# Ledger of designs, part 2: VH-VL binders against Laminin subunit gamma-3 (Lamc3)

Target 1, 177 residues: Laminin subunit gamma-3 (Lamc3), of Mus musculus (Mouse) (q9r0b6r508to684)
Amino acid sequence: HIRSDFRHGAGGWQIRSMGVSKRPLQWSQSGLLLGLRGGEELSAPKKFLGDQRLSYGQPVILTLQVPPGGSPPPIQLRLEGAGLALSLRPSSLPSPQDTRQPRRVQLQFLLQETSEEAESPLPTFHFQRLLSNLTALSIWTSGQGPGHSGQVLLCEVQLTSAWPQRELAPPASWVET

## First folded at step 21 (VH-VL)

Design b05
Fold by ESMFold2, fold request of step 25:
Structure b05 (fold): chain C 177 residues (1-177), chain A 125 residues (1-125), chain B 107 residues (1-107)
Amino acid sequence: as target 1 above (177 residues)
Amino acid sequence: EVQLVESGGGLVKPGGSLRLSCAASGFTFRNYWMSWVRQAPGKGLEWVGRIKSKTDGGTTDYAAPVQGRFTISRDDSKNTLYLQMNSLKTEDTAVYYCTTDYYNILEGYYYFDYWGQGTLVTVSS
Amino acid sequence: DVQMTQSPSSLSASVGDRVTITCRASQSISSYLSWYQQRPGKAPNLLIYKASSLESGVPSRFSGSGSGTDFTLTISTLQPEDFATYYCQQSYETPWTFGQGTKVEIK
């Protein structure tokens, strides 16, 4: 797996925004304090890019910490590669709930066609072609406003890969039902 | 391979106009903020202005000496950055570089990542 | 505007020397400072960001230090390719401003 956990800094992640901030931004041991405004995105460093075809059908996992009484903001994952661009939504939506404690929530973005925001037709194998030379991976919020998004921490980003070489065959139980 | 190639420099009289172009390749141009930075002969570097990506609003910001005289624009379909320079003064004589800008809003730092080789603008009578 | 003042304006050194270049900001800029190298006739390239972080591919003989108003670029063992002009740049507030440059020449 390829991972950023932000314990010791921003991990090479970059934000693109509508303006430049005069105040410094800070990380914490619990993660990045994200006060994302509408139109901002957080772009992944090079270690997440390149040939990521082994991540096809695997999730990108975002671990968030939300404040008491809050919920995670709407988040999209944007991918660019091999001359293609895609936007993904989470494979499952977090349940709305009222809590009095900070809590951690995971959002999963399966890297396959079922997670795409739009249902428009694309060429067969477009997703795998995009992953053959991934040039951008970005976290994007579609909402704007002062809600609890300014208090949410991004604790971890993980890109899941199938291990390219296995030492053992699958257990016999999977070949027989 | 990232490349930035400036063109359009030359000799122009004070009060004249000139338009510079910066052709970009090897990266996703539409996602980048871009700047112009200039260097007078034998002198140091001076930031001229910046244009944001259209996704981030496409807005511009300029250094005071050029505000109202220079206009930065971009054409994402041609991967090209432009600098329109009007009401040129002899003090505008410089090599003009285009740059990609890196900005990290989380940590607040900003620098100029890739640079073109520059194009010379000479303003003299 | 934040003014950046470099010292010295030029220096003469031999291959193998240790050189230091200083940059002073007119107000505190925390660690929001970058260093650039410009070889003769070439465009600048980034060496150091956040005062002390080396850009990928920059040789480890380059180092940066400082915070607040006073910053230093150090070349531990000068190489022939290091004869160039060096600039600091603050990223604390717009407009982005550079130091006037420090020219490192062959002795």
Scores: ipSAE 0.005, ipTM 0.467, lowest interface PAE 13.4, mean pLDDT 78
Fold by ESMFold2, fold request of step 25:
Structure b05 (fold): chain C 177 residues (1-177), chain A 125 residues (1-125), chain B 107 residues (1-107)
Amino acid sequence: as target 1 above (177 residues)
Amino acid sequence: EVQLVESGGGLVKPGGSLRLSCAASGFTFRNYWMSWVRQAPGKGLEWVGRIKSKTDGGTTDYAAPVQGRFTISRDDSKNTLYLQMNSLKTEDTAVYYCTTDYYNILEGYYYFDYWGQGTLVTVSS
Amino acid sequence: DVQMTQSPSSLSASVGDRVTITCRASQSISSYLSWYQQRPGKAPNLLIYKASSLESGVPSRFSGSGSGTDFTLTISTLQPEDFATYYCQQSYETPWTFGQGTKVEIK
């Protein structure tokens, strides 16, 4: 697996926008602020990119902290690679729960054609081709969620590999700041 | 790189006062909860107190032996943590470390991430 | 307050030995426990959080286990740089408290 957990910083994540100057990414020790403006995306660092075909059919997992009185905002996962671009919807949503206190929730984005936001006119096998040379992985929201009264934080991002958990893992590559 | 540098330690008589500073660099100081942890010479570690980030309310909490005598504050514009120590006692003699703290609000666990080099406070007549 | 008791208070070991340090809490603290290493003349540094999770950059020869009241830090193959004092710390409730320390010395 490839993971950003943000305990020690922004982990190389950046705000990307429509060609305007970079806006500083706001970070706390509990996560990254998801207060994105229109036209902005939160873009992943290089470790999430490249040949990610082993993640086909596996989830990207986002862990969010939702403020009191709020709901998880609508979120798209956007992918670019091999000259293609896709947007994905969550494959699961958290159950209703007490909103009077901060809580952590997980959203999963299954990396396969069934998760695409809209039916694509792209060539056959386009999803696997995109993952063969992933050049961007981004998080975008369509706006603040209904009843939002505070800041939503991104606490963790995990890109899951079909490769089973192996005892032989690179010791330095799975935890980064 | 993360750097925490304590200063202001020294020799002081019982009943005296001293103010410690912790200069921070290499990270976004205003986002961190910060603690003071002390270690008497040849002894173990003792948590002194903590101040939360302004975003999380900016409140303080203290260990019982220092409650009412010590005050933790921060100046986010100068990236500096302070410990004001009043009514000092000989049992306050220790190396004082500043730390960055991690608190996971969902699972409730808490630890001290980065530590400074420490500054020695000696309370002696 | 939750009191933390470490055992042993000191031990002597050789490079290559397997070393085990225990920490006992005065009440159940679930898995709310961290381990720190303090080399002579240096500030402590975090090794393990949440009883068994290895901090970034910490060698894999360190491992932690336990839940409830009894916790263990293990060094599988002791190295020269591991001669230090080790502390456990509970994060179940304030005040945050440490064990008294375990000094690991070269034999």
Scores: ipSAE 0.000, ipTM 0.483, lowest interface PAE 13.5, mean pLDDT 80
Fold by ESMFold2, fold request of step 25:
Structure b05 (fold): chain C 177 residues (1-177), chain A 125 residues (1-125), chain B 107 residues (1-107)
Amino acid sequence: as target 1 above (177 residues)
Amino acid sequence: EVQLVESGGGLVKPGGSLRLSCAASGFTFRNYWMSWVRQAPGKGLEWVGRIKSKTDGGTTDYAAPVQGRFTISRDDSKNTLYLQMNSLKTEDTAVYYCTTDYYNILEGYYYFDYWGQGTLVTVSS
Amino acid sequence: DVQMTQSPSSLSASVGDRVTITCRASQSISSYLSWYQQRPGKAPNLLIYKASSLESGVPSRFSGSGSGTDFTLTISTLQPEDFATYYCQQSYETPWTFGQGTKVEIK
């Protein structure tokens, strides 16, 4: 799996608006502050890019921390690769929880066709082509406006692959038999 | 490169009308809040009004001196911001700038990020 | 409406001088204040946001301070390109309002 957890900084993430990021990200030990304005996207660093075909049919998972009385903003995951671009909505919604306390929420974005939340369905050939040379992975939100802000934090981004991390196997003599 | 180019300024008589345009390029226009800010010759800056992106409701706000006389609109298919000015008064004489607005809803600060070079409107008999 | 009062309205200074410009709000605006520079014949450019945060690409000789009603823009070592008019702008509530400006002139 490929992961950013932001404990030690912005992890190479940048605000993308007019090509090159101009505005610094705000981060804390708990994550990145998710305060994007219109026309801005939060762009992933190179480790999320390139050949990501092992992630086909797997989710991208965003872990958020929402303040009491708050909710996650509407979020889309934008992908570019191999001359293709598309936007995904979350493929599963978080379960209801008590809103009187700060809480963590996970949003999952399935890297597979046939999601009703995808803006344009693609043939399976095209989605795998996009993932064969992923050139951008970005987070975008449609909900921005003046008002009292909640402290919604992006705590973790995980790109799931077909080979999950595991503990070490027994020594080779056991494995080879 | 972000570019904002105002046009449509000129000389008009009091009570007249004029329409300003702001042509935008180098950014995703439809996602931006946009303002008009004016500056009378030799004077300071005055915010005229703002239009939000359609994603954020597309609503407009105006400063009191222009309320009911000026209308801000946008055409996202042409990447163009408009200011319709009706019932013009001598005090409307100014250079008019279009701007991209930045608002951070998490921290609550607001400023005018990119500015055009302005177009002069002169209201005189 | 929040009224912004700048002081002085103009000043004369030499290259290398330390220049201080003040801005007073008619009510508390917390830290919701920005500073702009406008060179003659040009559109304004943002220098400082959130009272003290330096916009990217702005030289470190510019600094901002203050909160509540009283704010200060400081140029530690004035350069030839700094001769311009400076404006503060409150971002506390609409209508967004600017100070009247401070013109910084040579000599």
Scores: ipSAE 0.000, ipTM 0.480, lowest interface PAE 14.6, mean pLDDT 78
Fold by ESMFold2, look of step 23:
Structure b05 (fold): chain C 177 residues (1-177), chain A 125 residues (1-125), chain B 107 residues (1-107)
Amino acid sequence: as target 1 above (177 residues)
Amino acid sequence: EVQLVESGGGLVKPGGSLRLSCAASGFTFRNYWMSWVRQAPGKGLEWVGRIKSKTDGGTTDYAAPVQGRFTISRDDSKNTLYLQMNSLKTEDTAVYYCTTDYYNILEGYYYFDYWGQGTLVTVSS
Amino acid sequence: DVQMTQSPSSLSASVGDRVTITCRASQSISSYLSWYQQRPGKAPNLLIYKASSLESGVPSRFSGSGSGTDFTLTISTLQPEDFATYYCQQSYETPWTFGQGTKVEIK
C-alpha cells in the first residue's frame, strides 16, 4: 500500500489550481486542512503515480477528521493518465454516529469504472490503461470558499494494492526455473 | 464567487430598532461562522458579534457595547445572516459589514476572510 | 479585553519606499494576529494571518513578523495600489479587537 499520513509534513501534497498561482497547504500534525478555494485541488506526490494497475478494483481510502456535529464535505477523486481523465465519487459512506467529539471517518473510492462520475464511464480496458501510467491523482471538495468548511482534516490517504509492499514478494507454491 | 450583500440600513431615531440582512451566495453558508463588524464614520473597525454554524453549536457572542441590545441570527435555508438592533444609540451610527469567519480548529487562529460591501446605519434625532 | 495600538496613525510615503507599521497588544497574544488592508471607500481585505502567513493572492512585497505583544507589517516596495489604511486584529480572546488603523498616504 502507498500511504500519506501527514504526521511529519504535507507529504509532498500540493495545492493545484487551474490558472492561479499555487498557495501553501495548511498543515498540522493531525492532517491537511480541507479549506480548498474555487479551482483548487490537492495533488498527490509522485509515489501515488505511475503504474498503479495493481490497485484496479481496490479502494483509495481517505481518512478524515470531522468536527463535532459536522459532516464530511462532498469529495471527488480525480485521475489523469495515459491521455485520459476521469473523476470518481465515493464508493462507501461513513456510518452515522452522534458524538460530541471530533471523529475520524473513512471515504473509499473504488478504482473501477463503476465509481466514475460520468454518464458514460470508461470501459474497463481504458480505465486500466489510465492506471498503467497515472500522471495525476487529485482530491477536490465543494467547500469553495476560505471559510469554515475547511475545518475538516485529511488525515491519511492510502492507495490499496492487491499485492504486498514492493519489498515483500508473494509466496511461491513451487520453485520453478 | 463568494458574495455577501448587506441591506436594511437607514436613518433611525435613538431608541429605535432596525434589522439588517446579509444575503450570502457562492459558498455553503450553513458551514460558516459569521460576524458583524462595524465602522463609525472616520473611525476604525469594531467587532460587533458572531454566530457559529449550527453544526458547531449555533451560539452567539457579542461585544460589550451591544450586549443585550443586538441579536444575531441566521436562516440557513435562505442563506441569510441577520442583525436585530434594538434600543439604538447615536454611537451605533456606522457602516455595518457582515463577514465570513475563518476559525482554524487545529491551531485556534481566527480571522475575517470575506467581507460584504457594508450598509450604513445612522442613529440621530 | 486586549487593546491593540498601531503606530504610526498615519504616514506619507512614495512609490518604491519600504513601509513599516507596528502593532502592540496590551497583553501577550502569542501569534494570534491578522493584518487587513482597507482601500478608500472599500471593505477591508485580509493580508496576513497568524502574524506572518501571507493570504493567498497577496503580493510577496507584504510580510508580517512578531509574536507576543509586538508585531510588524512591512511593505518592501510600495506600489500605487498600496495607499490605504491598514488594521491589525487580535484573535487571542473575545471580544475580537482591531488596532485604530494606520493610513498610508502618497507623499
Scores: ipSAE 0.006, ipTM 0.481, lowest interface PAE 11.7, mean pLDDT 80

Design b05
Fold by OpenDDE, look of step 23:
Structure b05 (fold): chain C 177 residues (1-177), chain A 125 residues (1-125), chain B 107 residues (1-107)
Amino acid sequence: as target 1 above (177 residues)
Amino acid sequence: EVQLVESGGGLVKPGGSLRLSCAASGFTFRNYWMSWVRQAPGKGLEWVGRIKSKTDGGTTDYAAPVQGRFTISRDDSKNTLYLQMNSLKTEDTAVYYCTTDYYNILEGYYYFDYWGQGTLVTVSS
Amino acid sequence: DVQMTQSPSSLSASVGDRVTITCRASQSISSYLSWYQQRPGKAPNLLIYKASSLESGVPSRFSGSGSGTDFTLTISTLQPEDFATYYCQQSYETPWTFGQGTKVEIK
């Protein structure tokens, strides 16, 4: 697994503000402050990039802290590699909890062929090619959404990987020989 | 890489004063709560006090044995934590460590993340 | 103040041994317990936080368990570099307090 917990800094993450909303990346021990006034792009550091084929079918997990009564903003995960780009939606939504206190929620993005930008899923072979040479991983926020009266923090990003068991598992159908 | 370097330790007579410094680097110092923890020779660890970040009010808390005698302060522009020790007693003899404190407001836990190598303060007549 | 009591105060063990250290709080501290390792002549290092969470970079042979008043630090297979003094620390309420320490010595 590859993980950013933001305990000691921004960990190489960079922010690009979209539209008229411009601000520097703000870090605290609680995480990265997400801007809610405009769209933003958070770019993952190099450790998340490269050959990430072991993460095929695995979730990218974003842990967010939302204010009382708040909810995560609309977030999509964008992947680029091998000349391809796609955007993923969360595969799960957080369950309602006590609205009296801030809460942590997790958004999971399954690394699979489905994409918001395509009429049909990307062929597995091409998706694998993208993962084999991941050149960009970014979190995109729209800046709009329900329950955004307070601060939303990105507390953790985790790219999950399957343990390679070459001796015990049959080769995947997408493996090129 | 997080670096904490204490300095200012030395020999001082009872009733004397000493000012310790902790030079911090490798992290956003201004956003961190910081603590001093001391260890008497051959003894265990004892929390001395903490200072919160400026954004969290910059307030300080002290352990009872040093309350009223010790003052913790910080200069965020210099990435430096200070411990002003007045009215020193022999029982204040210890290695003094500065620490980065990690707190989770939501989950409520608090621990000392990184530690400096410490500076020795010896209070003796 | 919350009193933290470690057991034992010292123990002798050999490389390869399983070592267990306990820490008892005078009152429930939920899971707000950390473990630190201090090698001779060195500063303490964080091992475990929140009772059972392993700090980054800490070998997996270290593990923490417990909640409420009773906590345990376990070293599954003692290594030469593990001979040190270990401290528990409660983060339930100020003032923060440490156990008296457990010295793990070579047999």
Scores: ipSAE 0.015, ipTM 0.638, lowest interface PAE 7.9, mean pLDDT 87
Fold by OpenDDE, fold request of step 25:
Structure b05 (fold): chain C 177 residues (1-177), chain A 125 residues (1-125), chain B 107 residues (1-107)
Amino acid sequence: as target 1 above (177 residues)
Amino acid sequence: EVQLVESGGGLVKPGGSLRLSCAASGFTFRNYWMSWVRQAPGKGLEWVGRIKSKTDGGTTDYAAPVQGRFTISRDDSKNTLYLQMNSLKTEDTAVYYCTTDYYNILEGYYYFDYWGQGTLVTVSS
Amino acid sequence: DVQMTQSPSSLSASVGDRVTITCRASQSISSYLSWYQQRPGKAPNLLIYKASSLESGVPSRFSGSGSGTDFTLTISTLQPEDFATYYCQQSYETPWTFGQGTKVEIK
């Protein structure tokens, strides 16, 4: 797996604020502060990029700390590679919790062909091509949604990678033999 | 949900020993520094000591009043924090809280984020 | 050790009141100051860190200010659930030390 736990820094993550609500990336051991008032893009560092075919069908897991009674903001994961791009929505969302204490929740994004920006999923061939040369991975927040009072922190990002089942990694499904 | 549950408190004679436990869940325990903070009945808060993560050396620091008598340890495989208290004194009587600690390495501030509900230790003849 | 002194030790207030609590350090601690709230019979909860940063989930009626040696916690409009004891804590140097606490009681 490839992981950012933000224990010792932002780990190369960068922020780009959209619209008029611009701010610098704010880091602590608790995580990266997510903006809830405007759209933001958090760009993953190089270690998440390159050949990520081993992550096909695996989840990208975002661990968040949400305020009491709060829920994660609307988040999408954007992938770019080989001249292709797609946006993923969480495959699972934790239910809001009625508590007066902050809690940690996980959002999972399955790396599959489905895209929120297309009427139909990408062909497997193209998705595999994208993963073979991933040039950008980013987290996008909309900055609006119900139950978004207080600060939300990104505590961990994990790109799940499967281990090869043999000595050599199997050829990509998009490779024609 | 982050949870910290202290246990092991009770009545003990002066000079006696007691071992407290703090069971942690809802977060990656091994990644975080942990502290014990105590509160005598009707009094304020007093930092007892801390233990760093294994990655950061796993070292401990103690407040002067408990130095040499108390030992903090952790078992990451069990998500448990411990406080071994020896040579107990009447002034050690307090509710003992375990906390998750957060440190900003860039800015340098330190705070106690989550607190357990505490366990009462009474040292009395 | 850095000594932290809060003022007042206790105060009486009514719902809707503006409440201000002061914390003074025996030496400059820059902005390395946190505030905690402890309701009766409960464990403390973090309110403010870095002197003025509001912890996640804490109501906006709470605010912190100050730097160096003098710090303040302000509750703009006191609510019923705010009757509690408040503690400041310095994180400038170990050992970490707390103020003696300020009890906010119902008038």
Scores: ipSAE 0.006, ipTM 0.578, lowest interface PAE 10.1, mean pLDDT 87
Fold by OpenDDE, fold request of step 25:
Structure b05 (fold): chain C 177 residues (1-177), chain A 125 residues (1-125), chain B 107 residues (1-107)
Amino acid sequence: as target 1 above (177 residues)
Amino acid sequence: EVQLVESGGGLVKPGGSLRLSCAASGFTFRNYWMSWVRQAPGKGLEWVGRIKSKTDGGTTDYAAPVQGRFTISRDDSKNTLYLQMNSLKTEDTAVYYCTTDYYNILEGYYYFDYWGQGTLVTVSS
Amino acid sequence: DVQMTQSPSSLSASVGDRVTITCRASQSISSYLSWYQQRPGKAPNLLIYKASSLESGVPSRFSGSGSGTDFTLTISTLQPEDFATYYCQQSYETPWTFGQGTKVEIK
């Protein structure tokens, strides 16, 4: 799988503001601060792109930290490739948990052409074309979420692969090769 | 590539003072909390103290054995972490490592991502 | 202070062996545990964080498990470069504390 854990930086993610709520991407070791006022697009770095057919049918998992009493904001995942575009909604919603303290929640987006939450379902052939040449993967916030007393953070993004990727992350500098 | 290079270690008499430096490169130093961790010869690891980032207040915390004697500071313009050690004791003899720290404000996780090569401090009469 | 106790303090193993190291906390520390590897004459390196999360770039033969008070580090197939001392560290409450270490030696 391919992962951003944001422990050492924004990891190449970029922000594009849609509307009046323009701001720079704010990073901490706790994650990326999500802008819940107005629409924002977070664009994934190159490591998430290219031939991602091995992720067909697998979930893209977003891990969020929400404040006490908070809930995950409305988020869509947008895929672009081969001249095609598709927007996905979460395939699963997190279960209710203790609202007395900050908590982590996961949103899963299944990479499939037919989904109950897909905005623009594609025929299988076209969806495979898209995944074979993924040129953009982005997280979209609508800015319509409920107000939170605290910060909502994107803590991790994982693109799940059915098979081990040939090109793994480089080994740590101390790892003998 | 993250690099941490400690310097300033050496031989000092009990009651003496020594100042260690940690030169950081390969990352945005000012954004990170930093720690000192020491290791006595043939012994385990012991947390010495930390300094937060300026944006998080720049405050310091120390382990009880060094409280009041050691001072951690940082110069973000020089990407350098410091450990001022006063009133040194024989039990302070150790290799001193500087570390980049991972922290999570909401969940409270705290551990040491990267370590320098260490610098040896020997306190002996 | 939270006391961390590793078991064993040392062990002898051969290349290819499965090695398991245990770390016990004096109180529950949830999943606030990390594992470090220190080769002779070298600085420690992070292996595992949050009890079971593998640090980026660390070989998959390393794995961590456990929660509460009992934790384990497993090396599925010991390699020559894995002969080292391993430390657990709790991040549940300050001061941060380490286990006494487990030295993995060549048989």
Scores: ipSAE 0.125, ipTM 0.675, lowest interface PAE 2.2, mean pLDDT 88
Fold by OpenDDE, fold request of step 25:
Structure b05 (fold): chain C 177 residues (1-177), chain A 125 residues (1-125), chain B 107 residues (1-107)
Amino acid sequence: as target 1 above (177 residues)
Amino acid sequence: EVQLVESGGGLVKPGGSLRLSCAASGFTFRNYWMSWVRQAPGKGLEWVGRIKSKTDGGTTDYAAPVQGRFTISRDDSKNTLYLQMNSLKTEDTAVYYCTTDYYNILEGYYYFDYWGQGTLVTVSS
Amino acid sequence: DVQMTQSPSSLSASVGDRVTITCRASQSISSYLSWYQQRPGKAPNLLIYKASSLESGVPSRFSGSGSGTDFTLTISTLQPEDFATYYCQQSYETPWTFGQGTKVEIK
């Protein structure tokens, strides 16, 4: 798997704000602050790109922290590669929670050519071509969603692989090298 | 890879002074709150104090036993954390650890994320 | 200050044993508790945060539970590398305070 946990920095993620909602990427140890107004694009760093065919059929998992009573904003995952582009919607959404405490929620995006929300599915062959040369992976927020009265943070991004991939991450302090 | 390397420890007489340094690398030092935690020989862990990031005000907090005697500071340009210890007492004898701290602003929990290997301070006549 | 009391102060166990360490706070600290492991001659390492969240890289045989005043660290199947001293730490209010430690020794 390839993962960003944002505990030690933005990890090479870049932000492109749209419209009047232009802002710099805001990182904290709690995660990347997601915009609550306007559309934003968060672009994944190089380690998520390249040949990602091993992730076919596997989920991209976004872990978010939402404020009390809050819900994650509408999010799409955009993939580009081999001259092709595809936008994915979450395959599963967390159930609404009525809690007085902040909570972590996970959004999963299955890397497949078809989805319930897809306008026109990409042929499998072309989707494989896209994954074989992934040149861009980005998280898109509309900036409009219900229950956004507080900060929403992106805490983790994981690209799941059917086979173990070497991660370019510092070893955990638990592991003595 | 996150690395914290403490230095400056040694033998000092009661009433003396000592300055510890913690050289940080492998992370964006300026963005982190940092702490000192000490451990007397054969004893448990004791929080000494912390310094917040500059963006969060750069303020310091200290444990009561060292309040007024110890000063924590940082030089972000050198990725270095300092602990100035004055009016040292025998009970200040300990291994002093430098830590990177984690604070979750939404959920409010706080812990010591990474630890250096420590530097020994011995206060003795 | 919030006082943290661990029990027991020390215990002897064998490889494969289930080990349970408790930590009690002098007042409710909600879930603001972390567990650290310190092997002999080494610096402490974070195991658990927020009472029950496992730190990345920590084996799944470690688990934390509890809220309020009573907390538990469990090692389901003790391994040779688990012989160490364990500390709880409250992050409810400053000053941050630790338990006195629990030394897990070889039986």
Scores: ipSAE 0.299, ipTM 0.758, lowest interface PAE 1.9, mean pLDDT 89

